# VHH binders against 2-(3-amino-3-carboxypropyl)histidine synthase (dph2): the designs that were tried, part 15

Target 1, 340 residues: 2-(3-amino-3-carboxypropyl)histidine synthase (dph2), of Methanocaldococcus jannaschii (q57907)
Amino acid sequence: MLFKTIFYQKLQKKVTTLFNLETERVIREIENLNKNNPKVIFQAPEGLKLKVEKEIEKIKQYFKQKNINIEIYLWGNTCFGACDLIDNHVKNLNVDLIIHYGHEKLSYANPEIKTLFIPAYHIFNKDEEEKILNDIKNFIEKHKSGGKKVAIATTIQYKKLLKDFNPSIILGCRGEVKEGDVILFVGTGRFHPLMIAYKYQKEVFIYNPLSKCFDKISEEEINKFIKKRILAISKLLLNKPKKVGVVLSTKKGQCRKRVFDEIIKLLEENDVNYLPILVDNISPDILFYDVDCYIIVACPRIVLDDYILYKKPIYTPEEFKLFLKNSFKYKFDEIKEDDF
Key: E = the ipSAE of ESMFold2; O = the ipSAE of OpenDDE; V2 = 0.75 times the mean of E and O plus 0.25 times the DockQ between their complexes.

## First folded at step 8 (VHH; framework vhh_7n9e_1)

Design s18 (from b1 with D103N; at its last look DockQ between E and O 0.69; V2 from the best seeds 0.79)
Fold by ESMFold2, look of step 9:
Structure s18 (fold): chain B 340 residues (1-340), chain A 119 residues (1-119)
Amino acid sequence: as target 1 above (340 residues)
Amino acid sequence: DVQLVESGGGLVQAGGSLRLSCAASGFTFSSYAMYWGRQAPGKGREWVSGINSGGYSTAYASSVKGRFTISRDNAKNTLYLQMNNLKPEDTALYYCAREYLENSWRDYWGQGTQVTVSS
């Protein structure tokens, strides 16, 4: 049994990474800086940080063998998305290059420091790849035979695998889907397909590339989610706020100043007192002010995913507008280029 | 903290059967799709079977279809893999896994349970 235990440990060391961190591309971009001691920062989502730590070790070893000094930092704070650019936080360090994992550049968030975006596409072996692609092709053909066009939506992890399907790439802050009679969401989790099903009023199916199972968003799921948010908004009607905290994130891809200004104008027009609050990262512990609720002008997922963690109710800008309009037609908040 | 604990592995003769269990904790089990993977000595990780959160949609690798059955008991927070007609090539460390979500990126695999099929 002792030798079987040792075998287990060695076998686990042979498990390959799920995500392509493009090590050689990163090394090449550092070399292309053509500097003796370049200063490089690595930024990654929490779930990738341990893998990126190992990447940093490999890259340090590579440059050590070439007798090239480099100054490497791991950005210790959470990276929530492509909208989470750190340029302003590190400009005093004269950084030469930022490596940003898990995302692609957003059209409305332009880094001021040279930034290499590494999408970290999920690596599937050949058998998995073939099964996934065949499952999706068969789904499309089945619906085409029934007279239905299928629009494909996915997330960044699967963009490369699915490129020949011309997929819409869904972001946490924004969900635009190309035209189709039905939508197939290829990815994990149920929030994006739920949002899409509600937004477009179309049948949304799910193909999960990890379980390789098909699923479907139900009307009951949609209704349950929307009901929760409508009930939260209805509390404002029952107990009208005297003072509202209006929170604007300073992160480049979340700093929706135009939306913030619009909300302030609406509050003033309705004689509602407010406290304008600027923050970098929004969390429950920093929102302790004497207000009745907060309007979070940032990534909408902060409200939708985390509202239960806050001691005061939090709302998206769209939800607060729904209250002001006395409307029950729910609208998901999304970050748009016009918002800045 | 998400925990996945596999059990039920062991040494079995070719043609035999084993039932693997995966005890889940630290998350709402019924809300997530799950899957089994395996890793044979000196080889990469291989996807074996998957199941949706409700347990009514399942999928299998060609190499195990018809011999293996994935199931789950959401009341017990447990994932299962019934393995019948085992072959020497099924010898591997078997892992249960929970889907990662788009914004989390975290791998969720158990420690694994060894299945060894003698011929």
Scores: ipSAE 0.756, ipTM 0.928, lowest interface PAE 0.9, mean pLDDT 87
Fold by OpenDDE, look of step 9:
Structure s18 (fold): chain B 340 residues (1-340), chain A 119 residues (1-119)
Amino acid sequence: as target 1 above (340 residues)
Amino acid sequence: DVQLVESGGGLVQAGGSLRLSCAASGFTFSSYAMYWGRQAPGKGREWVSGINSGGYSTAYASSVKGRFTISRDNAKNTLYLQMNNLKPEDTALYYCAREYLENSWRDYWGQGTQVTVSS
């Protein structure tokens, strides 16, 4: 019992961070402000918040030892990605620097406050790295022998590890993958590989660097998804909406104003009444208006992943366009640079 | 709350066998890839074996390949590690872990179960 308690306490204490939080880089960036009593805010995804808390303690201690006063805050609200910037929320605080963990900067989401992006690369030991790299190499060679080119896609946390494969980095809700006969996604979960599969309407192989196992998004799964969404769209044909809620996110990386304007124009041209709605965070609880359905002009994932949670039908802009055009050729919605 | 609880460890002689179990709760077990790791005294954490969410793909460290077998029962929310032909070098605290997802970045592992292999 004592050993378990000590180990548990040690395991709790040794938050062995699986992620490189680049402590020195953060410190340097703060120092480079060359300001007395700089104000720094730390923003992190939910799973990194506790780790970042510890990091903040280290950083505080460092500056204390240097007799430098620093004002530090941990952002307590959500961080969904690099699209979820907090600069607008903290303008009134005269913040000097934001440290954003877990993502890279999006080209179409520009913070007005200086923001340092820490990708939080996953830390593997040498044996794991070798295994992962060899597994991927073997996969590539196997397909090559069959005359197929493999395109590698990954997320930011594995960018450094997979650098020699020249991978496509999946950022946010954009799934751009380089050309290949076969797509291999290296990462965890199924969200990104599904997104890629839906976008390209192609099977996607998965390699999980944690489990070191392979998986696949099958054509069947893709078809099932498309069928479901087409069915959802077809319902609009049966029952034309009289009034549509058009929801625009105010998040910088999701505030697709041009898309919003396009949708509004289309609704007007088709004599469909609409309610424009502005929100920061989109959730089922906040969409209770007297409309027949919603068009979500934000992250497409809200519709694609969570549509079942909403009381009324929700659609991506592309899906709703299909309805208006009376088309059944499914088009995957993604955030583009020109959407803003 | 996510919980991972390992069991089945103990003292065994070289050449012996153990079966570890990891009981999972607080999340949809069948939706996550799982893996076993171990930590020997004075050494860092070492990946041992992994299994995908569906249980049809498995992987092993070179040091345990052919001796260990990972499996899962999604209906029981349980991960297993069958360890055969154990060696003194296999002595470690064995822990089960869940993959973290990029949307949450939450990584989970159990407290571990001690495996000691005597010469």
Scores: ipSAE 0.881, ipTM 0.965, lowest interface PAE 0.4, mean pLDDT 92
Fold by ESMFold2-Fast, scan of step 8:
Structure s18 (fold): chain B 340 residues (1-340), chain A 119 residues (1-119)
Amino acid sequence: as target 1 above (340 residues)
Amino acid sequence: DVQLVESGGGLVQAGGSLRLSCAASGFTFSSYAMYWGRQAPGKGREWVSGINSGGYSTAYASSVKGRFTISRDNAKNTLYLQMNNLKPEDTALYYCAREYLENSWRDYWGQGTQVTVSS
């Protein structure tokens, strides 16, 4: 139908943020397999899936013209971060290559199937790049004149743009920042800058490269967040749990077995009954067991961002340890090299 | 569903003024930074102005600084762009946008409202 064609063309012309999907690099890696029938899986975060779908169509057309019969799959399940390695799920498909968008390879998680990591850097035009870099440079110079060294922290989307500032790259599950008197977080959202402010006990400023506005994390914001989590922990003191579900993700980049074993030992030492639960993906609909609450040994943001979606209370391992030790000095749970 | 709907565009003479609005729905508007972009005929997209979630920090492209004012009403879930001293060079389709969060990568832009400035 003509109307369907017009509608499809309008969808393809929708204004959207541009990310560098490194099409030429992806094509080169597939060509380097030296196969007439290569099998490739494309994996992307939810917000990139539709962009990657368009990318797949371009790549299919390219290889069709080369008389190479490429077999492409799009990984249909949710992706929560760089730790979402799908090797174990796809071993029987005899896949030659996985293209993983929106992340860089984690040093402690090596895929068994050849994987190309495409960071999907944000593409700014020249005027935007110039303004962002000048705004940041001016911020640094202003603080330097006041005798303060600025440490720069950012996320993967802006790493390439900010390379000359030697930034600390913040992952959703980890917030390590290089030494400085004050920290400038360059990025979107308030979770990472809040966590960093609390962790390092430093002033954290925010520069949002999309709005190009400066902001600052307030002590009130930090206190409000911490108070909310302390209140959730305090409920365990009022009504000691009789039985706890301890949930461990089996994903290679999230299978924090050492942390799991540590929490089990602490539960045993404190005579708290428990149910160990192994899952691939953690969601509200799979946590239906006869327990008082859950300890989530996986990505901490499952607890911190999504706890309200769950029928029963959920806690990070660090939060539950505070209850067991009767301590109220809050500590963020972070995935570390020695957790595995 | 997240929706951004622009309005207030039209035909105006050089030196005139227009006020654009962007009605937001489907998310907690007060928690997100917002911005305006534009695309002129035959040209690439240009960032115009941005505002933080609280409305107290704003930024402008050099081409519009001093002539345009961005603002927001968090109680009404609405973003505004007051455009004064319009020039023929301001002729473009104007879009509002919500920041994407680093872990979602989810991008939201409106369909745009056309601004045409005659000389």
Scores: ipSAE 0.831, ipTM 0.953, lowest interface PAE 0.7, mean pLDDT 87
ESMFold2 (binder alone), look of step 9: mean pLDDT 85; pTM 0.861

Design s2 (from b1 with L101F)
Fold by ESMFold2-Fast, scan of step 8:
Structure s2 (fold): chain B 340 residues (1-340), chain A 119 residues (1-119)
Amino acid sequence: as target 1 above (340 residues)
Amino acid sequence: DVQLVESGGGLVQAGGSLRLSCAASGFTFSSYAMYWGRQAPGKGREWVSGINSGGYSTAYASSVKGRFTISRDNAKNTLYLQMNNLKPEDTALYYCAREYFEDSWRDYWGQGTQVTVSS
């Protein structure tokens, strides 16, 4: 017991990145339910779960002092973003409120259970904020002097910091960027800036707010990625599939039934046999069917990030449509309002 | 398990030099941007320097610009901070950190290495 206590205290004292979990707003929203026994589920991305566990303890203590018997659950499964709405999974628990950390509400995914979205904005100290904003302003001014308008794209963690730049917010598996001659992606990772560079056929620069370094997406990097996906699609031409598994996620934010129906119709028109498969979470271990390959109608990142982990080839709906149309003009699959 | 272990701190005279190292394990080091932060007694954490995954782009806080140099050896999974012309105000616990990707939210920091600069 002492060993567990020491280990847990050591983890709590460890230096970590700070995110604004808006504790007071969460408490206020629970109070607004006007119940003596509110039932609340907390949902968070894996990296926020331990921080959210601490939030749950604070909230329990607050309501105990108010003589309100709050019933709290932490959603134990992984959460990849705003597309992971869990109201279908928990309807039998008679939940009053879901607190969803790490994203804002998606226009195409309306939860049936009241859900409060907490973006979990990254908290920078004053000196860091000043440096980030000045770095970005200097980048914009330099390009403006060269006659080029800069469009700013970012992810939810940095939205509040960058509000004065009117940024395009890249949401999960969808990247729409406002008009500009060049694009500055403010964020981490390379997938979103690479997708945007290919989609808009414009120079994409990267500013990483954590390292405070500038970078850019190269044409070589784009070509390498596209070549890998085209090679995967070309395998369908070399060995035309006789039977395809079409996998649809039942998660409300990923249940792209319209896209699923479109791909089924195309398979029927092209005389390709298929097996429709409904799943909640997609993983390599559950795709063991007697099919030649799978079309994943869910989050495109499952295909693009993890295809190597799967025993059989997996494709996005857009990739499989390229095969059926005998086209090599690559198009990224993106979740859109009319997909559902 | 992801681990970041700092070393190279110690006591040094004003105007002296120290080289800090951060040994990384449990992840593909070459895929992540890295950075150094520091925290002095009674002060909040201060970002010091950053470096991109490829090692060809670097950034520095104004307080250390021209005196500190960040570098990395991706083959050895090691991050470095060369500190020259040290000042008493550089006295702090120095941490290395790995960036988190927006879809994971998994952040990692080392336990830190103490740097003390005597006046």
Scores: ipSAE 0.817, ipTM 0.944, lowest interface PAE 0.7, mean pLDDT 87

Design s23 (from b1 with D103E S104G; at its last look DockQ between E and O 0.52; V2 from the best seeds 0.70)
Fold by ESMFold2-Fast, scan of step 8:
Structure s23 (fold): chain B 340 residues (1-340), chain A 119 residues (1-119)
Amino acid sequence: as target 1 above (340 residues)
Amino acid sequence: DVQLVESGGGLVQAGGSLRLSCAASGFTFSSYAMYWGRQAPGKGREWVSGINSGGYSTAYASSVKGRFTISRDNAKNTLYLQMNNLKPEDTALYYCAREYLEEGWRDYWGQGTQVTVSS
C-alpha cells in the first residue's frame, strides 16, 4: 500500500527511540473482523501510551480513508504486564478486539474478548544490532573457554534481537531461567537480575543494550536488598498486627485467588483478624482502612518497588508467611500458573 | 518532567578537542544509565558511548574508541563526553540520552549540541 509506505517513511525522521508497534499487523487484524463499525480498545504501559496515542491517530485516519467507521478507545489505566487483562472490565461495551501493547500472551491467562498482543520490540539500527550481538557472543565465548555454560535471560523488548541465543524471557513479576553455570541478563534495571541471582544462587552478569555496558550483580547488593525486606518483616514481630487488609486484584491475569485463599487460611490458623479487599488497581489512595498493614495479592513489584509511597506497611504473601513462620530465609513472590 | 540539556559544542579544527556536557533534571540521575548519540547530515542516528548508573562501566562505538571518554558526576547530575583527536567525520549533532528501566519503555533524548570539525 502506498499510504503505508508514506507512513513508514515519515517515522524514519524521528529522533526518539523506536519500538515496533506492528501497525500493519494491527490494521490487518482489525480488517479481518470484517465489520463496518468495529470497536477496538488499545491498552499500553505508561511509557508507550503517547506512542500508542499517535498510533491510534494513524489507524483512525487509515480506516476513515477506507470509509470504515472504527470506534477506538484507549484504556486509561496503566498496564504492568501480560497478566493485566481488561476483558472482564469492558464486557458491556461489546468490544470486538483489544490491542495489548508491550507484552506477549501468557499461555494460562486467556482473554474472553479477542486480544492481539503486540510485544513492541525495541528497534536498533544495524550498527547497534551488530555491536550488541558481538558483545554477547564474545561474552559467551569467553565463559565457554573457561568451561562455563551461559544462560541468557532478557525481557520482551529484546526477545526478537536475541532469538538465536535461545533466551529465557522474564515476564512481569515472574523470572524463570534455563539451565546454565552463569546467567547473562540482557536488559535494563537491576530488579530482575538481582531476583534471578538470589533465586538461582548463580553469578549474574548484566548487559545493558541501551548503554552497551556490562555489569554484575554483587553479593553485597543482594544482601542489602534482602536485609531491607527482612527488616520490614521484622517490624511485624515488634508490633504484631491485630488486623490486616488482604488485597486481591480483580484483573483476570492478576486475580491470584488460590494465593489469596491460602493466605486467608494461614491468617485464620494464626488467629489474625483480617479484612478482604477487592480492587482493580492498587494505589496508596485506596488503602485507607482501619488495619495495621496490607498483604498485596497481585504483582509483587507493587510492594517491592513502591512500598515507601504507602501510608501503612505493605507485604507480599511470601513476606507475610515468613513472619508467620518466624523465618528469615527470604523468598520472592512470583506470579505462577497455579496461583489462580 | 525529565529534561536533558546538552552544551559544549562548537567549531573546532581536525586534531582538536571538545568537552560536551549534559545537564539532567527531573529524575534521580544516579539511578539511570546514560548514553551519547550523534546524527550527521545525511546519516541516521549513531550510538557513540554509554555509561552505567555508577559510572564505573563504559562502552564506545568502534569509530570513537580511544579518542572519546564518557564520564558522569552524579552529585552534579551531569554527563560528559571528552572528545580528543577530532576528525571531520565526527561532525554531527550530539545528543545525550537517559535509558528507560525494565518495562518503562520511554527513554529521553536532549535537543542536541552541534559539533563541526573542519579539515
Scores: ipSAE 0.821, ipTM 0.949, lowest interface PAE 0.6, mean pLDDT 87
Fold by ESMFold2, look of step 9:
Structure s23 (fold): chain B 340 residues (1-340), chain A 119 residues (1-119)
Amino acid sequence: as target 1 above (340 residues)
Amino acid sequence: DVQLVESGGGLVQAGGSLRLSCAASGFTFSSYAMYWGRQAPGKGREWVSGINSGGYSTAYASSVKGRFTISRDNAKNTLYLQMNNLKPEDTALYYCAREYLEEGWRDYWGQGTQVTVSS
């Protein structure tokens, strides 16, 4: 219970990082419902929940001072991304509005209940903003003088700051980047830049807006990551599974039914026994069946980030296809519009 | 549980030096970029210096560049800030911070160590 343990045990009493929660926009959207006692649910990633709790108190006070009744709930369950739409869980509650923090609407997942997405952009002070923008401008100019066009990729927290660079916005489930000779990933962590470097076969640099340091993805880093996944696939080649659990998530942004059906057909064609499993939240504790491995038809980051937490080996659909084709040319799985 | 504990602050005369330490526990220290910030009383927080997870890439605010040096010892899980030629405007609560990763929304901060530079 690693995630739940760290959330429970390490709760800092004072908020230290500022994100723009767009309080006045939220208030205006609630007022614009033009309803008596509207029912509003606030949903946020775990790292924002305490900030959103305080936001809720602020909003409650605003409407109390206006003598306006409002019914507010905080969605208490975990929200890991934009794919965590709660429409199906609350459809019988006559909810008028969902406030979804920390994400923007996915093109392939349409909420059924009116939803306001609040990206919660990271707020930088003037000196930080100036340094970040100048560092990036200088990087671009350096490469331009060497005849190379730089494509910028980033995550939602920095989208507003970087708007003038026309960045690609990268999510863990999908990473499409605009054309360039080299790629600069502006963000934290190494998975997204590693995946991009492999996918596009391009040089990828990193600018970390928190430490304000430059870094680079190395070929050795890429090879180490790919080798780990190829090793996992090779174990299937050496010991063909007798029974496979095929897991489909019912979460709106992850329910890749067409990919699921394709995998089932491939298993039947190859005379591999299987158990089709539907789940809402994919977690280690609910996958306890008598199978040799699981194919996780959902967000690929579940496999790539969390595989060590599961009792049985887990694979992406693309990884399992590599096993069936006896191939060592690794391909990252991604969520696509046609998957649904 | 993630913990960051700063030490090494104190009262120092202008022109003097201090070395700040930040002891880290509860996470794989070598996997994270780190940074120092400071906050003078009644002022907003100011980024001071950053360092990548491997310790070979560093960055500094223009106000401290050439005077401060950030470093880390990944074997000891410790982040450092060597502060030379201190000025009264460097007076602040200094804190170390661990980045949030990827699409995360929560960083971790120490309680800070007070640095007071007298004229």
Scores: ipSAE 0.758, ipTM 0.929, lowest interface PAE 0.9, mean pLDDT 86
Fold by OpenDDE, look of step 9:
Structure s23 (fold): chain B 340 residues (1-340), chain A 119 residues (1-119)
Amino acid sequence: as target 1 above (340 residues)
Amino acid sequence: DVQLVESGGGLVQAGGSLRLSCAASGFTFSSYAMYWGRQAPGKGREWVSGINSGGYSTAYASSVKGRFTISRDNAKNTLYLQMNNLKPEDTALYYCAREYLEEGWRDYWGQGTQVTVSS
C-alpha cells in the first residue's frame, strides 16, 4: 500500500513533465510587462488545466520571492483551440497578458489583449525520440524506394521533434499539407488524419508517437464518410427545407462572417426562409428552434463529428451549397482566412 | 470516468513468464491506441510496447523485442502484455496508458502492476 501511494505521488509529480510549459518564457513575458501588479490570465485545454494550475503556483512563488505582486487567474471555461480566444470575455478586467497553452496563434484570430502562445511540446526521452525519428525515416525510405514522395503532417506538440522533416503543421480546422504522393500524419487521435484524408480524398498513414505504431485512414473509410454525408444532403432534396437555422459562432477564430453572409444570400436567392442564430458555444441543447435543419457556420468538426447528437440535421456551409446546387460532389468544409 | 486497471504482475524467476492485463473503462477502447510503460526503481518512465486501435500494428522497445508481445481484445476492453524470458532488468512497475487527443490534452495511466524478476 505504501509503495502504491509513493508511486502514485511520484506519478502525479511526473505527470506534469509530459509537456513543456516553458515556465521561464512565461515568467520573462510577465516581467517584460514592466508593470506594477500585472494582471495575467492563464488559458488551457481541459487536459492541461491541472498542470497549468501547478505552473501558476510556481510562477506565483517566483514573483513572491522577488517581492513583485501579480494578479493571476486561471480561465475556468473551455479552450477548444487557438480559435477560442478569451480576450473579448475579459475586456472589462483590464488584463495585461493572456497565457494560452497548447496552441499557436492562428493568422485569422487576433486577440486584442497581448497573448503568449505556449505550444506545450511533448517531452520524450532520448530513446523514444530516436525511435520515433527512425520509424519515420524508415517509413519515408520505404516509400521513396517505390518512387513515392512522403509528405509529413503533424500537430504543434511534435513540431520541434519533427523539425528536420519540415512537416506541415495542422492548426485548427485547416488541414493544409505540403505536396506528396503519400501523406504521413504524426500524432494522436484520428480527427486530424481523417480531416486530411477527407480534404484530399486520399489515404493517410498515421504514426502515433506515443504507441509508436502505424495506422491508416483507408480509402474505404473515406468513401464511407462521404457516402454518409451525401446521403444526409440527399435527404434535403427529398424534403426541401422550409426554414433553415443558420448558426454563426461568435468565437473569434470561428466567426466566419463572410461565409455566413454568403449562405444568407444563397438562401434568399433560393427563397428559403431562415433564422439567423448567434452563439458562443454550439451544442445540441441550444438548437431547439422551429426549423427543418441547421447550417453551422463555425468549426466544421461540429457537423462532421457530432451531427448524430443533434435532433435535427446539421450541415456545413459547403454541404448545404451542394444541396442548393444539386451537386453530389462532396466538398470538405474548412476554415479559411478569407472566411472572416 | 476513464479507468485503467493493471493486473498480472508478481514475483518470477529469471527466464520465467508473466501475462499482464489492463482493463479499460470509461471510454471507447477500440478507438484508442494503447501502450505499456514501466518504471524501475530510481529510473524514469520507459516506453515498453504499443499497439494501434485496431490491433494490427505493434511496436516494442529494443530491450524487450522478441520477448514481449502486446495484444488487445477490443470486445473485452482489455490490453495484454505477454512477457517471456524475463530478466532481472525487467523489474519495474508496469502501467498501461492511453493515447491522448491533442484537443483534449488528457492522458491516462493506470496505477500499475509490480513485476519483480529475481536472479
Scores: ipSAE 0.748, ipTM 0.919, lowest interface PAE 0.7, mean pLDDT 91
ESMFold2 (binder alone), look of step 9: mean pLDDT 85; pTM 0.863

